VH-VL binders against Cap-specific mRNA (nucleoside-2'-O-)-methyltransferase 1. Designs and how they scored, part 18

Target 1, 225 residues: Cap-specific mRNA (nucleoside-2'-O-)-methyltransferase 1, of Dictyostelium discoideum (Social amoeba) (q54wr1r214to438)
Amino acid sequence: IFINRAAVKMANIDKLADLLTPIIPVPGKPRDFIYFGDVCAGPGGFTEYVYWKKTRGGKIKGEEGLDLDDVVKGFGFTIKGQCDWNVEKFSKQIPIHNFVKEYGLDDTGNILKSENIRDFSSKVFYNTNGFGLQLFLADGGINTDGKESLQELMLQQLILCQILTMFETIGRGGNFVCKIFDTFTPFTIGLLYLVYQHFQSFSIVKPFTSRPLNSERYIICKNFL
Short names: E, the ipSAE of ESMFold2; O, the ipSAE of OpenDDE; V2, 0.75 times the mean of E and O plus 0.25 times the DockQ between their complexes.

## First folded at step 10 (VH-VL; framework fv_temelimab)

Design x1 (from v4 with heavy chain G27Y; at its last look DockQ between E and O 0.42; V2 from the best seeds 0.00; counts 0 for: pae E 3.8 > 2)
Fold by ESMFold2, look of step 10:
Structure x1 (fold): chain C 225 residues (1-225), chain A 123 residues (1-123), chain B 106 residues (1-106)
Amino acid sequence: as target 1 above (225 residues)
Amino acid sequence: QVQLVQSGAEVKKPGSSVKVSCKASGYTFSDYAMHWVRQAPGQGLEWIGVIIPDFGTAAYNQKFKGRATITADKSTSTAYMELSSLRSEDTAVYYCAREPYSYRDSYYGMDVWGQGTLVTVSS
Amino acid sequence: QIQLTQSPSSLSASVGDRVTITCSASSSISYMYWYQQKPGKAPKAWIYAASSLQSGVPSRFSGSGSGTDYTLTISSLQPEDFATYYCQQSYSTPLTFGGGTKVEIK
């Protein structure tokens, strides 16, 4: 039913942490409405899960008659090309027409560019009436083929830029989920400590559906202070 | 046309410093990493280091640790390499070379090189 | 540090000959990269990811190999192929080049 393994992984994380119920409701919206951001996440498994969950598998409009803009609204940002959004292959049961794809000032979707981060942040601020995001998702990966020598530097850059984008867009009470790897350099630990200080709760998990020897972990942060 | 134009040849005394510039044109400067590679007369190629966009983060060959400083100025599309405490063995042609850089692209090598800057260190 | 050993260090061959240059890494790497350098000129990117030709490289050039052992082959040597060829790895810091193979036409 889901486009890829990432949607199943997100379901596992959400089961553990209850990420989709807003801690601070958005004024002027129904109680359970959220704005969310999904960064570096093409082809869109996390976004597919969020829309599936909030629309009860696409049935919420039939049962409750609510407009999608009163249920959930997502803002996506990922690099153009092979890893771009593939919303056309999402389950047809799931309404997704209000999902906004953003690619930054230079239209590349490259989160390593500060002008793209700034452009995305401005658009989120405007489109959320200044309230910001109730959920920020970051599932970025790198390709080290032929440049394994730069892996540590590339991972540090990516997690820094994802965290900067989160701080620029998350609203008070918002939740943050970010992929990390088992490389715990002093730089990365320092960044995680800064994140830890800004949320009510902080945990690191290996999702139930991840391979046992896979280095991937997720930080789960609830209630941005 | 993509170009990397380097500063002119330098003659330096031992113990001094040199700063070589590399001005880029014809492409978006922040889409590429900039490498520095040197070649002593009649010798092979030796990597000095690289600067990664967009935050000015650099990595170095440990051989040059403490002597080499690689920087970039995005507003002028110019990269710099400074080498301090020069010795006669630092006499070489110094090249800048760009590499397409993205967190999702594989390595394609150093696709465009500057013309080279001869640095001569003599007593 | 990964040492790259090129063989031979130099060679002379006739126009039309098949020429093979080898590059051996001191430990296994993901890919090999090749550059051509003519006298007095900067290097040019030639082959990337072991076997892929850079734009404008003649089809008489090919690359192959995996693990520690890689080759560059010129199927029919031409006068313009006079140059020094370098292999390069970016698998481990520092990035290293082979010692070069100087190719001369007899």
Scores: ipSAE 0.340, ipTM 0.731, lowest interface PAE 3.8, mean pLDDT 86
Fold by OpenDDE, look of step 10:
Structure x1 (fold): chain C 225 residues (1-225), chain A 123 residues (1-123), chain B 106 residues (1-106)
Amino acid sequence: as target 1 above (225 residues)
Amino acid sequence: QVQLVQSGAEVKKPGSSVKVSCKASGYTFSDYAMHWVRQAPGQGLEWIGVIIPDFGTAAYNQKFKGRATITADKSTSTAYMELSSLRSEDTAVYYCAREPYSYRDSYYGMDVWGQGTLVTVSS
Amino acid sequence: QIQLTQSPSSLSASVGDRVTITCSASSSISYMYWYQQKPGKAPKAWIYAASSLQSGVPSRFSGSGSGTDYTLTISSLQPEDFATYYCQQSYSTPLTFGGGTKVEIK
């Protein structure tokens, strides 16, 4: 049903944690409306799922007469290149015209640059009228083939920048999902502890749809304090 | 030009400690991991540990049982390897070697090595 | 830890000879790395990701393999190729090297 494999992972995560139902509604929007961010997640599997789910598979107009702007709005932030957003390949029945692709101040989409994070955060708050994101999705990864033993060390900067971006954009009551791998270093553990302190609930899950042979896991945090 | 320049040869007594330095130049120090590898006379290569200079996070070969400490000073682009409780078996040439670790794909291994530092442990 | 066994430990060959060095891992790995070391010098990166030549490495060198078995091949041995070659894995900690293969002149 999904073009992107990652959409299946997001579906699994949502089933586990019910992430698309807002804890705090956006003023002036329907109760179930959500602002969400999707970072480091090209070509957009998570976004594909979110829009599919929120639009009932693209049937919102036919069944309920709803406008997309009253249902969901996403902000994307991923690096340009081979893994950039590919929303045009999504199912045509899924409306996604209000999904905004952001690439930071330097237009590279590089989340490792603080100025890009600041630019993204400013645009998110401007476009949400100061409300922030109700869902922040971080699915960043790097190619560690041949260097699997160093995976945790190699991912430190990416995970840090995703978490920083989350803190810069998430609204009160928001939910946070972040891909992680091994958690043996004090650095990674420290980051998790920091995140743990700012949410009502904190879980680490291995989706069934994830590859069983890798150490890929997701932290799921609900209700940003 | 990219290069790693290590400190000079050391002669140490058993039970003492040695700290070898590795000065990096010609590239952004924090963008690469720094490995330490040693080679006993006439023997093969043995991995000691690695550090990510940007964060100061390190991983070690458990064989050294906490005797090895790897650090990095970003301000001077210098990595250090300290080995304590030295034994005669620790006599070796010690190498630093950088390895790319990028947000993007990088398959390169330890692509640049220091010239090596001979550490001799003798009574 | 993953043990890497190189074969042979040493070999004698003549200029122009085809030389093959094997590295066998005790368990399956994703990629193998190779280094060249000459006496009194530091190792040099030679092959990365099992089959990619490091910059400056002559095309007479090649790497291949997958899983547990990897090979470094010199199609036509040249005088400057006499050295010790090491395979290395970064799949699991600790990183490990093979015992080395010394290529000597016959």
Scores: ipSAE 0.565, ipTM 0.818, lowest interface PAE 0.9, mean pLDDT 94
ESMFold2 (binder alone), look of step 10: mean pLDDT 92; pTM 0.947

Design x2 (from x1 with light chain S90D; at its last look DockQ between E and O 0.08; V2 from the best seeds 0.00; counts 0 for: pae O 7.3 > 2, placed apart)
Fold by OpenDDE, look of step 10:
Structure x2 (fold): chain C 225 residues (1-225), chain A 123 residues (1-123), chain B 106 residues (1-106)
Amino acid sequence: as target 1 above (225 residues)
Amino acid sequence: QVQLVQSGAEVKKPGSSVKVSCKASGYTFSDYAMHWVRQAPGQGLEWIGVIIPDFGTAAYNQKFKGRATITADKSTSTAYMELSSLRSEDTAVYYCAREPYSYRDSYYGMDVWGQGTLVTVSS
Amino acid sequence: QIQLTQSPSSLSASVGDRVTITCSASSSISYMYWYQQKPGKAPKAWIYAASSLQSGVPSRFSGSGSGTDYTLTISSLQPEDFATYYCQQDYSTPLTFGGGTKVEIK
């Protein structure tokens, strides 16, 4: 039912951790309403799942007559190019018109630029009336050439910037999911430790639905303190 | 111009080991995972394992129970598959096959294959 | 492991015929891959992500399916299409292939 493979992974993660049920409701919104961010996750598999799940496969209009803005609102932040958002390929019955694609101050979507992070943060809090995100999804990765040193450095920077962006946008009670890999450098471990101290719960999982080709893991953090 | 060139045919005794090489050219070696697949005479395809050259991490079909070892040398753009404790049932053509390695939802399958290496296990 | 069952195991067809090969997975998967293999040659990547044709694959080929059921279709069989076709999943380890479908000349 999903176009993107990542949507299946997100479904698995959600089943394990129940990430779409808000811990703290947004004032003036229905109890189950969620603001979420999807970072470095083009073409949007995680977003596809979230909107699918929250809209009950698009049935909110027909069966319940609910407005999308009373159900879910996502903020996307990914780099432009080959891996940009492709929401047009999502299931047509899934309403996603209120999904906001942000590309930072320079309109590149480059999360490695601090000004882009600040711009994204500002827009998130403006559009959430200061509440912040109830769910932050970070699924970043890079395809680099064979230069291991550069790749590792860039990956570390990417993870750092995703975490920084999370801290800049997440609301109290929010949940955090971040892709990591089997390479646990002291730097990465330090970052994870930092994240660990700011959430009520912390776990590392490998979704059953993850492709065997990848050594990816996901940290799942619940209830931002 | 992209190609995978495998080592030549091998004839081995039962109980011995074989190491097949796969040299990649025409592309960035580390951007792709390398699979190993074998095919017994007149039979179908069987997946042995995969390696991600950048990290050196490998995954295996448990059927081989530790007999298979997959390695990669980034400096020479060469992947290796070693199979130990050979038995007659291991007689097959062994293939290496690359797959684009992506951290996102962009997978193309095993898009380029080596020419295959026949490994014959006989007394 | 995920078992892939191809149907049929073999078929005879004539040039110009419509050919359909099915692959059924023992559990739901996200995508299916297809390979073409000719005698004495290595497999060639043919279809990826269930419905996308690899470079160089003629447009008479198509792939479809979701969940557990996938199909490869040749709209009009050509002489060069006689080969064995394999489906493959990489949804979970171990990666598995179907038993193959040999397309022969009638």
Scores: ipSAE 0.015, ipTM 0.541, lowest interface PAE 7.3, mean pLDDT 91
Fold by ESMFold2, look of step 10:
Structure x2 (fold): chain C 225 residues (1-225), chain A 123 residues (1-123), chain B 106 residues (1-106)
Amino acid sequence: as target 1 above (225 residues)
Amino acid sequence: QVQLVQSGAEVKKPGSSVKVSCKASGYTFSDYAMHWVRQAPGQGLEWIGVIIPDFGTAAYNQKFKGRATITADKSTSTAYMELSSLRSEDTAVYYCAREPYSYRDSYYGMDVWGQGTLVTVSS
Amino acid sequence: QIQLTQSPSSLSASVGDRVTITCSASSSISYMYWYQQKPGKAPKAWIYAASSLQSGVPSRFSGSGSGTDYTLTISSLQPEDFATYYCQQDYSTPLTFGGGTKVEIK
């Protein structure tokens, strides 16, 4: 079972929205195969869930002849060092050997740097043969413990950078899940309206595993047009 | 090595505006937030606001919202603080101070301060 | 906004004395920051994240505390330590400083 609380949260979101069945199949892959991106995820709980779900709780690991590259392939982009060590804490029952960790041009994993976004995007484009991602996950880690002045400034920029990275990597028919907070500035509303215009469906949810006082919400966007 | 060099002292009349500059050198300007803090004569420290130069966005102490404008020019590695509708109680030394930032590891505080700029508001 | 109350506002001490400065927040915060300021000079970063010494700060300085109550301690006061010390919080906007504690000779 999942070690990471974020994986449980992702399970709840997926139950609501059915995120892991691709609307447009990837050419040259089995019907249910997806490429996915997981940015600013830190511990990697969303990635753990996606691999767990696609591998039937790790049972594909025990089945003869199954190739993980025909089931799911993920591209991670998060701050260096923390991602590497937290991935090692995943349940060993879940195969993740094809998961690609990217850190951008400066090797820091900092999504707030445009050069790193561009580097990640080009590598996703190359490694998906130009088809792009069927699922883009953004669960940016905002420090909820101090630094309010910088956190508020960084929140808008973090959301912007995650959305930009999504637009540069998502494939037609892809799904997008992004953490936001209840504070809706004109800037954030404008970004959400732009995202709304590019997806067939758009909703905002609070997973039932989130604490009631937590201001976090998730946008769920299905079928990139 | 790392330096924050501020513009010189200014004397202003009530109702006017002042714009203080803070030129950074010896580090990558966009890797640090820039704070503005003031100190009235014989008094303690009062925070005005902060900017992240790479984003161009600023946050303000509500006491100064509507009067203070904090900006940055990445091409010259210079931050600015403009205070309008000056009053005698705005007489103070104005400091810029940098702070390292990261969305996951930001707990270092204001590590380097400028020399200060005295702004005197009098008739 | 979060008010920081420093105590004492001033103190007189001799070289070699142990000095303790307190800073109390009006509500719980995560980290306290400390700055040293000498007359006519800009503040200097001294202690960050409640207990971590800034580079170049002598080991006779220490910081401690959590929640609402924080302290700065000088284990054996030296001549160069006579200054005003400010605490600062960054938990909630606006960022605020304590009123300062002036450490004087005798």
Scores: ipSAE 0.124, ipTM 0.640, lowest interface PAE 5.8, mean pLDDT 84
ESMFold2 (binder alone), look of step 10: mean pLDDT 92; pTM 0.942

Design x3 (from x1 with heavy chain T57F, light chain A49D; at its last look DockQ between E and O 0.63; V2 from the best seeds 0.00; counts 0 for: pae E 5.9 > 2, grease 20.5 > 18.9, SAP .504 > .496)
Fold by ESMFold2, look of step 10:
Structure x3 (fold): chain C 225 residues (1-225), chain A 123 residues (1-123), chain B 106 residues (1-106)
Amino acid sequence: as target 1 above (225 residues)
Amino acid sequence: QVQLVQSGAEVKKPGSSVKVSCKASGYTFSDYAMHWVRQAPGQGLEWIGVIIPDFGFAAYNQKFKGRATITADKSTSTAYMELSSLRSEDTAVYYCAREPYSYRDSYYGMDVWGQGTLVTVSS
Amino acid sequence: QIQLTQSPSSLSASVGDRVTITCSASSSISYMYWYQQKPGKAPKAWIYDASSLQSGVPSRFSGSGSGTDYTLTISSLQPEDFATYYCQQSYSTPLTFGGGTKVEIK
């Protein structure tokens, strides 16, 4: 039913935290409508889950009197190329035709470049009529092959850039889910504390696995103040 | 034309500090990490530390932590390395060297080096 | 930290000779880098990713290895190849270099 394990992972997180029910409704939209962003998450399992959930497994379709633009609308941002969006392989039962793929000012999808962050943020602001996102998803990882001595610094920059993009795009009452790693430097801890201060609730979850294969964790932040 | 141009040679007394500059040109400064490496006369290479200029994140060889400070100024495309509490064994040529980092780029190591700055610590 | 041991520390060779330099890491690493340095000059990037030649490096140079054991080979030594070669690892934060191998004219 789902293209990859990331969609299943998102389903488990949403079951715990109820991420897709907006706290503050978008004016001019039905009560349950959300705008969402999904960054650094190619090939798109989180996005597949969000569309599946909001369309009730595809039972809600535009031709049946509901416009998809009144149900859910997502904005994706990830590296162009090998780790790009793969929306063509999503289940055909899930309508996704209004999903917007963005790659930033230089068309690379590189979130480490501030001009790409600003370009993405401007497009989200314009396309949400300034209301921002009700859900921001960030699932970035860094290729450490041959640069492993810099991994800590690069992870600090990645999490900072994802959080900055979230702050530039999230609307009041919005929810934030971000991948982090067990490497808790003083910088990363301080940044997470700053995020904690701007949301009504903050938690850290570890995905269930049969083996401890990686150090990934997710922060779950609800209700942007 | 990618280039790293370092400040001139310095002579310092023990216990003082030195600050070496490294001005970058011909590329986007914030797309590269900047390393500092030294070489004592007739000796091999010793890594001091690295900075990612966009946010100023730096990591250091533990040997120099507490004495070395690496900084960068994006507006002038210039990196700096300051070494305090100088000793005679700090006499060396100090190099800056850039390292590409990106989600898309191949890893090339320290691909461009500055010309080096001789720091002599002498009574 | 990861210690790199280069062998030999120096060697003398004639133009046309095949030269092999080894670099052994104290623990397993994923990648090794090589630099060439001539007297009075900054090091130059030479080999990255254990086996990939930097731009402008002659094809007579090659790199090989994995885990703890790496080599740099010059298939037919040329006059411009007389220099000191350093291996370097970037697997963990205290980046380290080997002690160097000086290649001299016999």
Scores: ipSAE 0.074, ipTM 0.631, lowest interface PAE 5.9, mean pLDDT 83
Fold by OpenDDE, look of step 10:
Structure x3 (fold): chain C 225 residues (1-225), chain A 123 residues (1-123), chain B 106 residues (1-106)
Amino acid sequence: as target 1 above (225 residues)
Amino acid sequence: QVQLVQSGAEVKKPGSSVKVSCKASGYTFSDYAMHWVRQAPGQGLEWIGVIIPDFGFAAYNQKFKGRATITADKSTSTAYMELSSLRSEDTAVYYCAREPYSYRDSYYGMDVWGQGTLVTVSS
Amino acid sequence: QIQLTQSPSSLSASVGDRVTITCSASSSISYMYWYQQKPGKAPKAWIYDASSLQSGVPSRFSGSGSGTDYTLTISSLQPEDFATYYCQQSYSTPLTFGGGTKVEIK
């Protein structure tokens, strides 16, 4: 069904937490419409799943066809390069023409740059008429294939920037998913605590679809206060 | 031209502290990690620590047991290494060295080094 | 921490000689680097990721290896190659260097 493996993880997470049903509807949009952001998640497995789910596997193109703009709108923010968005390879049956790829002020997609975060947040705000995102997905990771020396520091920085980006773009009632790793340093714990304070619910999960050898976990936060 | 220019030689007494600076130029300072490495006279290279300048995240060789502090000033593109409670064994040439880093790219090693700063600890 | 053992610690060779330096890691690693250092100078990046030459490094140099065993080779030693070479791992912290191999003129 999915081209990207990450889509299966997102499916698992959604099954656990029901993240695609908005808590607070967007004014002027159908009840189930969602704005969502997907950061650091090239080539777009999470986005693939979200669009697949929201379009009922492309069924909205049928006789009962709905406008894509009435069901889902995604904003992507990932670094350019080998792991950039590859939406063209998604299942063709899934309409995704309104997915917007953002790369920040410097057009690099580097989330570690504050000016890129600000640019992304401004664009999200403008395009959502100030409503913000109802779902924020952060799936950032580093190349962990035998690279441990700076892994902890780099991951801390990445997680921080993803969380900052989330705070800059999330709307009231929004849901937040963020990849974390099995490194619970005081810094990471501090970040999680801050996030915990701003959502109605907070959980840490290890999707069964994740690779057993991976130390990745996901924080799932619902209903941004 | 990419350059790392370090501060001048230091002579210190045991128990004192030294702070060495490393001024970067010719590249975007925040796009690289900055390492500190020392070399005692006639000896090999020893890694002290590293900093990611963007947010000041630093890691250290535990051998120094908290005596080393690495900082970075993005506004001046300068990295610092402070070593406290100096001992005679700390006599060495101290180097700063940048390393390209990205959360998606491989590392290319410490590709540019400062000229070194001799720190002599003597009573 | 990962220990890197270089062999030999020193060697004497003549211009034109083939020189081989080995670096053995205490455990299986990736991300091995080599540096060249001349007396009174800072180390220079020489080889990255075990086998890739840094910019400006002559093609007579080569690097190879994986796991625990890595090698730097000079196919034909030139006068400017007399120096000390260090291997370094960036696999895990703390970063560690080999003890160095001094290549001297015979």
Scores: ipSAE 0.035, ipTM 0.636, lowest interface PAE 3.7, mean pLDDT 90
ESMFold2 (binder alone), look of step 10: mean pLDDT 91; pTM 0.940

